# Miniprotein binders against q56y42: the designs that were tried, part 17

Target 1, 350 residues: q56y42
Amino acid sequence: CSNNTSNITTFKPLKLPLFWPWQKVKMGPLSVSPMGFGTWAWGNQLLWGYQTSMDDQLQQAFELALENGINLFDTADSYGTGRLNGQSERLLGKFIKESQGLKGKQNEVVVATKFAAYPWRLTSGQFVNACRASLDRLQIDQLGIGQLHWSTASYAPLQELVLWDGLVQMYEKGLVRAVGVSNYGPQQLVKIHDYLKTRGVPLCSAQVQFSLLSMGKEQLEIKSICDELGIRLISYSPLGLGMLTGKYSSSKLPTGPRSLLFRQILPGLEPLLLALSEIAKKRGKTMPQVAINWCICKGTVPIPGIKSVRHVEDNLGALGWKLTNDEQLQLEYAAKESPKSMIQNIFQTR
Below, E stands for the ipSAE of ESMFold2; O stands for the ipSAE of OpenDDE; V2 stands for 0.75 times the mean of E and O plus 0.25 times the DockQ between their complexes.

## First folded at step 11 (miniprotein)

Design g3 (at its last look DockQ between E and O 0.81; V2 from the best seeds 0.81)
Fold by OpenDDE base, look of step 11:
Structure g3 (fold): chain B 350 residues (1-350), chain A 98 residues (1-98)
Amino acid sequence: as target 1 above (350 residues)
Amino acid sequence: SPEEVLQKADELFKEIQEALKRGDLEAVRELLLRLWELVYRILEEAREKGNPEAIELMERFFEIFLRLVEAFMYGDMEAFKRLLDELKELAQEIKRAL
């Protein structure tokens, strides 16, 4: 009796995209996923304990994001500590090149890097050279979005004009498909928009801290200006450093390095954490997924940090559904009951 | 004078340490921006005078300062304190090179 072991060809289930292709968001000339991923943890030994032994896990996390239709990856030339300076861009470039899922489609990935306003970048040519150095680390010929990482207006307004001319030159040379800014306030955002417009360069994105913990008057004004000017708001820290995850509460404070910041904010977050938990339970979602989905519903592109496959899987669950207007209002009301907001970036302008 | 500017930097480092002891993170944020602005002016003056040693030390100061800002924004106050101490030591080296 010859046991014919039938080779059951395990059909890998066609992973349907978690969101429809028509749900892609316009960002200037680009079409991006409703959510991107931030790579700040990549190469950060000091705050994240990065080690090169983690690179395989980061690659798997990146590939899982691509397989699920994520095409926006945010990085910066300043990411990576000490000898690992620029490591985030190096890793992202390596992963794009080695990804089997991108075979013939590498150009579908939108790399959004941020160029630091270092005090030694005194000429437009030096700032263009920073863009070239990012392209070299990324091993690509053209960036999706070249971003100014912060404004120098408060301390070096002459340097800021040089950096803005550097953005113009990057665009004119075809080194970037679009230009963006980060940590710009309402007034400075209008000024750079007008400066770029007079040179035929469209400002495509503004990256600010935007979440249920960072939705004050200034953030709402930035959002209004972005909507008026056709600028896409990118929301960094959509989870408020993990305070919006439900992992911590007034009764369950974190120990260790972040304990001070969390002790100051968590006691006032009980209404918001309750509203997040109730909506999450009602939707069959996690609290992080609800908090990210709120950023999407507000018309921003959130960029949560990518560290592992598990974080990618949880964040992907924020896609393919929407909060109702009533659920958004419930979250926003509960967020206003918090007496303390997140600390803003030191370089955030007016 | 460069000496008066460095004395103001020493005062700002003290005020940052006191604000941290009080847990006043908004005061820390404002004082960090003032310290950045102050050291930026020292760097401009050092460039005008052509002091390459002071310029190199200040470029290193700004690299460490960006890590200090990252630690602050992440809320890692232990990393923040270590980096602040490193900046305070480097500020004394800059003071000797000017």
Scores: ipSAE 0.860, ipTM 0.941, lowest interface PAE 0.7, mean pLDDT 92
Fold by ESMFold2, look of step 11:
Structure g3 (fold): chain B 350 residues (1-350), chain A 98 residues (1-98)
Amino acid sequence: as target 1 above (350 residues)
Amino acid sequence: SPEEVLQKADELFKEIQEALKRGDLEAVRELLLRLWELVYRILEEAREKGNPEAIELMERFFEIFLRLVEAFMYGDMEAFKRLLDELKELAQEIKRAL
């Protein structure tokens, strides 16, 4: 935002670094907002109770994000309950097409989708066809980022080489502006980077679970490799499924089926939750906003989920300010005192 | 063979249920990956035989397996248990179709 006046010239003091949505960050050949949004919940009837009556609310949330300078939206061809019908991608495509602010500029949205490493995707042509199907569901001609959703190296190494060649072919055919990976550990990340570099294909991103509850040795090593190789880390689950919001404790668990997971992790988080609360109060922010801001401060692009206009409003408050180095260290020390971390995705490699 | 792989899958379902009962979520995570890898072998063999009924059942299995993983990661253990039971039933249907 400007603090100028139109009638007089005023002295403008030096400003501290900020994370405004229009201050885009590099992600390979792309410029993206410092925070994006994930669409995992879109079409999820099983875990979120998605009904088509919610579509107007989701579209309003999408429009609010756009109006505030967010241009990165992450989806996947496996998102949405049903027989692999790509409901999340279809909803995103609908909202892009129907957006009044994007008429003639639909390619200004950076769409990142993920292609599942299904066992029936056994040739590079089949993987390219998965990309074409995603583009068709999204009703766009080109993705910003085409991502391999997980590595098959541990059980089907020949399939993985085929999928990597598929990423090369997607790029060469102009279907994607860049490629990325998700759930890749340090070893596989270096390998695919070398593979793509020799073929002139930009590996722009690595998407992993990264947060104050997921910053262990492996996650920090992934971050370090990304920094060295010029790969942008995309942080998924930046709020630890709500454990970083301050709404719960070991004595105040979520009702119903999620209590087991929270019971496993919440004990011992009191130092982290206190540090989040103290910084949030000092800054006039919420604990989620502090946790997301921390991800941005680490040089990652977090992608919290879109569920409602209110959630977008709250998450936008993570932008426009920056934790001090001391505040970042306070949070990190408190996080390291936690006896438990988030459980990693089953497909996360070493 | 497909029958040996399906028998090992039955053992994994049991191990997953036991790990969940004791609250060992890291064990559940590792066992879920083993289950995915084991069933991957069955689909590969079904495709080599050109068995379209088995292939369709395996594709439904993988869809439900992804929902099971999502329920696990989200922490919805009631959905997880229901989906695990559905996968056990699908495994028996796949065995019969082969």
Scores: ipSAE 0.769, ipTM 0.901, lowest interface PAE 1.3, mean pLDDT 87
ESMFold2 (binder alone), look of step 11: mean pLDDT 79; pTM 0.724

Design g4 (at its last look DockQ between E and O 0.79; V2 from the best seeds 0.85)
Fold by OpenDDE base, look of step 11:
Structure g4 (fold): chain B 350 residues (1-350), chain A 98 residues (1-98)
Amino acid sequence: as target 1 above (350 residues)
Amino acid sequence: SPEEVLQKADELFKEIQEALKRGDLEAVRELLLRLWELVYRILEEAREKGNPEAIELMERFFEIFLRLIEAFEYGDMEAFKRLLDELKELAQEIKRAL
């Protein structure tokens, strides 16, 4: 009696995509997921308590993001503390290379790195060398987006011109598919756009703090200029460092190192937290998912930080649906009732 | 003079500590940018004079300063205070090398 062990091919149920291919966002020549992920926590021992024992968990989080169609990953050459300088790029490069899900599709991953405007980067050639060093850490031949991390216009306008020429040279050499900026205000954003345009280099992205806690006059003006110039706004800190999660309130202040900042901003957030909670309950979503979905509905690409599989799962729930215009207006009204906004980056220009 | 610029740096460090005690985070933000600009000018002058020891110390100062900015943006005021104290100590070393 020959026991024919029938190979039960376990049909993995075709997981429906969280978003359709036509819902991908154009960012210059690139096509990206409606949401990306930020990697600031990767290699940061001081603020995040990073340890190398977490690398397996970060890899699982990265792979889960890829499996769900996320293809935009934001990093920086300055990420990673002390001896772990550049660790975020090293980890991202390792994970792209080792990902079994990417089999021949590694080029579908859009790596967006940010090059620090270090005071010792005095020549365009040194700034191009920073791009090469990022490519080496990432173990890739070409970046998706090379970003200037901040403007030096406020303190070193001569250095800024050198860094802009460095972006041109990165693009002309084919080291990057597109160029972007971070922490640019509306006036400085127009200047770099015009400078790059005269050299045949398209500015594809502007990365700023944009959330229900960072939607002031300046952020709305940046968004308007981005829409006019065909620049995609990338929104960092879409959750306002966790204030938009509902974990904390005026009656439930955080203890420990962040308590001062939260004590200043949480009083008066009650209308916004209530509106987020009501909409979240009505939609069968979490408050973070509503806050991220708002950034998407405003035509930005949010880049929430990833630290674990759970954070990826929670953030992925922001996709496959949209807030109505009325729900967006309700959130924006409640956000305007807040007497305090988030503090901006020290280098954020006008 | 390099001495006058270093005295201004010591004043900015005091003002940052006082703004932190008041909880005036916007004043801290403005004072951090002024401190960055001030040390950037000292670095330019040290390069023009060809002082390699001062240049190395100031490059280290800016690396720590970026961590200070990250701590500030994250709202970790304990990390911020530790890094600010480290920058004050390093500023005294820079003062001795100029």
Scores: ipSAE 0.872, ipTM 0.945, lowest interface PAE 0.6, mean pLDDT 92
Fold by ESMFold2, look of step 11:
Structure g4 (fold): chain B 350 residues (1-350), chain A 98 residues (1-98)
Amino acid sequence: as target 1 above (350 residues)
Amino acid sequence: SPEEVLQKADELFKEIQEALKRGDLEAVRELLLRLWELVYRILEEAREKGNPEAIELMERFFEIFLRLIEAFEYGDMEAFKRLLDELKELAQEIKRAL
């Protein structure tokens, strides 16, 4: 009789983390990294203090993200303030074109942009032209995802239908590989899904504010609909605009121009901030990394912002590991104890 | 009429400022959408009547309004207050151009 059972018990198979960047996830017909990056700060002088002297660091941050397997980058035709209107798209396009890591592979980057529902975009042709203008600023032939930035259903329902037809035309003309929506509520999301499905256009994504500070009834309904219909939820502001970072607490309130918002929400977050801190310490991670990992655990693709190499380095630490189910429940329970939540986008519908 | 809708917009500016002073951010959010919709209706009427000066001012108004919304969402209330004042000044220019 051999000791075959002893040899079996000494073998322990290697188990690898689930959220490595090379383990892409489905987003309609596209394959994307489990986290992407947002470019709201690129060209935004008003809120983010953008200056053109920052462009070299932004390029280095882009290259670091790309080298670490990130392929999803989210922008918008409205990103960039004043004379820098459209600058976020111009910078992203420049970095894609100049990247040595993408030689002959530029189409492996999934560019997601958003088209603002401006009151003067009143025909489907005008909306298609907005897409062409975005492609021109980006210096690429095709978007990964063309997104309607917000719904007009609550104030201009006829414009909404025109914009939906514009998304269909963008796809039919080969300007986008798929379409998405941003700031759509549960009812409107079902409606556009049905509309696009009957025309054979892939609705691949719904982008909403989703985080441990933005997981109320409506956001959970949106998530449930996304899961049911095969739409990938893209989580914007996964760090609650900085409230989930641990930089501020009930004992260290902000004194700057954002103090009113933080004073409204932050004091009620102490149980959540403590839970984040405890888990971060136990896992050898930071509180932002835990908050972003939670978004990934929920099956969403978070898009934290890029402003520096340091930001990318920090956010990449959200990958390569997974919160346990008990840790997820601990965070969610602590988040539900908050008496207040993040304010939703003014255009988010029913 | 455009005059009636602009008077309602002036009242909404006041309500937004009062809601912000009391810290009622959900009220500010709701009032911002109402203001957006009201000015959207004025722009529709200005197009119907072919008033190019008013249209130009209102397109500028909506561009600044988008920045106001972004400042609100980001929580930069100093930028919000400055942009709200700019919109109030533009609203008076729009009223004169109608």
Scores: ipSAE 0.853, ipTM 0.934, lowest interface PAE 0.8, mean pLDDT 89
ESMFold2 (binder alone), look of step 11: mean pLDDT 80; pTM 0.752

Design g5 (at its last look DockQ between E and O 0.79; V2 from the best seeds 0.83)
Fold by OpenDDE base, look of step 11:
Structure g5 (fold): chain B 350 residues (1-350), chain A 98 residues (1-98)
Amino acid sequence: as target 1 above (350 residues)
Amino acid sequence: SPEEVLQKADELFKEIQEALKRGDLEAVRELLLRLWELVYRILLEAREKGNPEAIELMERFFEIFLRLVEAFEYGDMEAFKRLLDELKELAQEIKRAL
């Protein structure tokens, strides 16, 4: 009796994309997923305890994001501490190259890097060289989006003009598909838009802190200007450093390094945390998923940080559904009851 | 003078430490931007004078300063204090090289 062991070809279930292809967001000439991922933790030993032994976990997290249709990855040339300077870009370049899921599709990945306005970058040529150094670390010929990491207008307005000319030259040389900015206020955002427009360079993105903890008058004005000018707002810190996760409350303050900031903000967040919890329960979602989905519903592209497969899985649950207008208004009302907002970046301009 | 600018830097470091003791994070944010601007002006002057030692020390100062900004944004006040102490020590080295 010959036991024919039938090779049951385990059909890997076709993982349906968590969002429809037509739900991709326009960002200048680019088409991106409704959410991207931030890589600030990659190479950060001081704040995240990064070790090279974590690279396999970061690769698995990146591959899971790609498998679920995420194609926007935000990085910076300044990411990575000490001897690991530029490590985030090196890791991202390695993972794009090694990803079996990208075989023949590496160009579908939109890399958005940010070039630091270092005080030694005093010529447009030096700023173009920063773009080349990022391309070398990423092991790619062209960036998706080259971003100015912050404006120097508040302390070095002459340097800012040189950096803007550097963005123009990056675009004209084909080193970047599009240009963007980060930490620009409403007035400075209009100025750079007009400067780039006169040179035939489209400003495609503005990256600011935007969340249920960062939705003040300035953030709403930036959003309005972005909508008028056809600029896509990228929302960093969509979870308010984890305050919007429900892990912490006035009665359950964090211990350790972040305790001061959290003690100042959490006592006023009870209405917002309650509204997030109620909507999350009603939708069968987590509080982080609701907070990220709100950023998407407001017409921004949120870029939550990734550190593990678990963070990717939880954040992916923010896709494929939308908050109603009434649920958005409920969250926004509860957020306005908070007496304290998040601290802004030191370089955030007017 | 470079000496007067460095004295202003020592004052800003003291004011940042006092603002931290008060828990006034918005005052810390404003004082950090003033400290950045101050050291940026010193770097421009050192480049015009051709002082390579002072330039190298100030480039290192700005690399550490960006880590200080990251610690501040993340709310890691222990990392922030350690980095602020390192910047204060490096500011004294810059003072000796000018």
Scores: ipSAE 0.862, ipTM 0.942, lowest interface PAE 0.7, mean pLDDT 91
Fold by ESMFold2, look of step 11:
Structure g5 (fold): chain B 350 residues (1-350), chain A 98 residues (1-98)
Amino acid sequence: as target 1 above (350 residues)
Amino acid sequence: SPEEVLQKADELFKEIQEALKRGDLEAVRELLLRLWELVYRILLEAREKGNPEAIELMERFFEIFLRLVEAFEYGDMEAFKRLLDELKELAQEIKRAL
């Protein structure tokens, strides 16, 4: 830590750390890499075209992430479509168990999963059983983080209290090292923090859509609350589902079924895309790497998806360097000039 | 009443399709939450009365509904429209089981 000496003629700023994977950050009682990886695509036939023939490449991508110091992997009991329900957890568990590099170190991997707030999860015991089912699919005895996947406050506030009790029980039974929430708005985040604090349960993380395309007033309020309360924000969709990559523009829309979403948002993004491109060129980086690095600079832990070895290699390039404060402000200013942003999860509360 | 809620669900399906045609994605988001809430109320009533046939159909409805929400968030409107049609068919089966 650099010391600053008071003097009317000089100021010597503190050196800021680089985001190397071995420079872990706190997430409650856990130490995690400054970036993690999400596994939404694992088992998702509907949106990602998952086939079991992809499993070897996914395993290689997982090993590459581990080899480079990544220890946070995010999944959910709802990941996987059709008969592959729960497949994301099964694959992650398989890869952890089969990893030669983890011999004697399996507990250094922080598995974060999410339990869907299905309408039939109406008792705390049912919610605890969902956690046990996740542990069975993962073939591990304890999660790093057990997360409530979304709040029921907008439609079933009484169910939510039951699910909160379920999180408390998961922790008390030793099934999770810490608990988290996903898709919680500012008011509800404060409420669950207070609820868990009085029961001695660490709320270590809040996972929301957060990116240069998802940093409106509500998302910034969530971030501020996380900073004040010592909750680590996990940023999902840090690349705006591809809109921040530079592959698309208002004149280069995707031709497939996603064109309507892109038509709604890409117009007006040109200042942001230009700022990303200029900074990427100046730093010798790619636009995705700049966008992910920005999330890390804000003190969040982004979780871009694992789809291939190539994508993991690209995303690892977001580590080991830091945007200057001026570059961060340039990006934020350009982002605020955009007339539209990403649509939030339907369950995100106030 | 379940009959009034089911009629309202049919109206919401139409409103969702109209909002999507107009490209009003924020309206679609709001309407999806209202539809989820309406069907949630029917499920609670079916459980209270012990109607296992309706419960199984509604649990299947919510599983597919979650896929619909994911398709919406991802922006895959072909998958979204296909899943919405599937949910409309399930809603008719649920009406018959109630």
Scores: ipSAE 0.837, ipTM 0.928, lowest interface PAE 0.9, mean pLDDT 89
ESMFold2 (binder alone), look of step 11: mean pLDDT 80; pTM 0.751

Design g6 (at its last look DockQ between E and O 0.91; V2 from the best seeds 0.87)
Fold by ESMFold2, look of step 11:
Structure g6 (fold): chain B 350 residues (1-350), chain A 98 residues (1-98)
Amino acid sequence: as target 1 above (350 residues)
Amino acid sequence: SPEEVLQKADELFKEIQEALKRGDLEAVRELLLRLWELVYRILEEAREKGNPEAIELMERFFEIFLRLVEAFEYGDMEAFKLLLDELKELAQEIKRAL
């Protein structure tokens, strides 16, 4: 897929770029890497066991991503548990500021954050203030993408209109370079697109759970609408919380607190896991790399989690190559033949 | 009324626990949204009556609720059960403050 001629021999000292500049993708006014990283685990003591002693390891993982051309990092004002409320944003801001790889080029990093639709965010000014609080935690002057974290239309339609106006104000005040949404279903996605368009604000991204385990009719309709309207789909949980990694199977079920979820889904995944494994072996890749590459091939930007240097190293191997059309169709057929899917976010709308 | 909505919330906690015991995670998902919607209504009424103690408790409820949603989506059922118990206790505090 490039004019690189290294296919003749394997050289230890030869290093190739993971992706070419033309493989970056457009998100409104932004040019982003074909994969980003999510920071959900950063500050999560309850589910991930975060401790501040892990910060140096997280920083090394962040630096590795930057060194390999990744410029999209996704966070949220709600990431971090207990007294660490907002810690994910604080850590990301710290790593950007301290980065040796960003030698006066901090503006090349695209920070995407999400503003929770908390029931106390009732005026557009309050929503703009949430954005200013995120900028303060991040220690940056402008976000790449400011995202409404979920729709309130099903229970508080008047609040949602206020939050939409808040997004418009964030854009008009220059606090964000671009505006997006998360967990919007097909009908609400069209509605906010039209609302923002009449206000001169382009909707640049829609972030939903999208993967080989989350590609049902509604998710495909969301993707189709994104393609038609020029909205970039950001795929969260591209590895199905680890079910697409090959670490577990119907013959190797996990023990511990997540066993109920895995036992409910894994036995139905054998055709998909075998297809992933077969393609991974054929391509000299890992199963996570194939699953992430599939998201990229569909024109989405996946944001796998960033937890360790080792996982970032593996996930970076999803870049620089493409599944063939036949391989994509084989994975999709195997996924559709699997009877179970990931559970959708409780707030995803119609 | 707030009392009727709080009674419905108590029933939803019971239904969530029963759905979890039988492994019906899709039912849990639907019931979680119903619980969020019901407590949102109580918060609206508390704002109109000017009850700052109840409002503060409900804001804490919603913050913990998001942790519960994360535990559910991540599939950590031990964390889920612990957070659900915290929300049940907080719901009783809210009931007393109303």
Scores: ipSAE 0.844, ipTM 0.933, lowest interface PAE 0.8, mean pLDDT 89
Fold by OpenDDE base, look of step 11:
Structure g6 (fold): chain B 350 residues (1-350), chain A 98 residues (1-98)
Amino acid sequence: as target 1 above (350 residues)
Amino acid sequence: SPEEVLQKADELFKEIQEALKRGDLEAVRELLLRLWELVYRILEEAREKGNPEAIELMERFFEIFLRLVEAFEYGDMEAFKLLLDELKELAQEIKRAL
């Protein structure tokens, strides 16, 4: 009796992409997913409780993002605490290299790193060397986007010009495919755009805090300038540190380290949390997915932080659909009823 | 003088602690930027004078200060207070090296 072991070729079901390839967003010369992922939690022991035992979980989260067509990953050279300085870039580089899903496609990943304006980065050459050090940690020859992490205009305007020339040199040397900035206000954003334009370097992105908790006059002006100049706005903190998740309310305040900030903002968020909940229920979505989808509908690329497979799954549910204009207006009206917005970065310029 | 600048830094640390007690996070934000600018000027002067010990201490100060900024942005006021105390101690070491 010859046991014919039929090789059951397990057809892996073709996972349909959560968004169509033509829904990719232009960011200078790059084509990115409508949402990226932020890696601030990676290597941050103090605020996020990072431990090296979490690396396998972070790798699984990264691979799940790639499998679902996410190709934008935001990091910084300053991410990682103490002895873990640069750990976010090291982990991202490791995961890109080890990913079986990227075999022959590593170049489809857009790494967007941010170079800190450290007070010891006094020459354009030192700033170019910071880019090389990021490339070494990432184990790649070219970055997708090299970003200036903040402007020094408020305290060191001479250093800022040196850092801008450093961005030009990174681009001219082919170390980066495009350049971007973070924490630039409207006036400073125009100045760097014009400076880079005179040198034939396109400014491709501006990264600011943009959410239903950070949509004031300044954020709307930055968005308008970005649209006029062909700059893509990257929205960080799209969930307002979790205030837009519905986990907390005026009647359910958090305890512990973040309680002060949350106690100041949550009592005024009832209209916004209600509108998010109603739209989420109507759409069969979560409140976080609605809040992220709003950022996409406003023409930004949100970069929610990831630290687990669950966070990837939850955030991926923000893709493949759009809020109507009426639903966007309902959320924006309810957001304006809040007496307090999110606090901005200390380096956010005018 | 470097001494007058360090006295202003001690005043800013006090004002930050008082703003935190009041829960005035916008005042904390403004005072942090002023403290950064102040220590940046001290670092420029220390470079001009060629004081390598003071330079090294101030470079460490800015590394810790970035963690303070991250704690502030995240709203972790326990981590923020610990880092602020560490910066205040390091500011006294810088004062002894100038």
Scores: ipSAE 0.870, ipTM 0.945, lowest interface PAE 0.6, mean pLDDT 92
ESMFold2 (binder alone), look of step 11: mean pLDDT 81; pTM 0.763

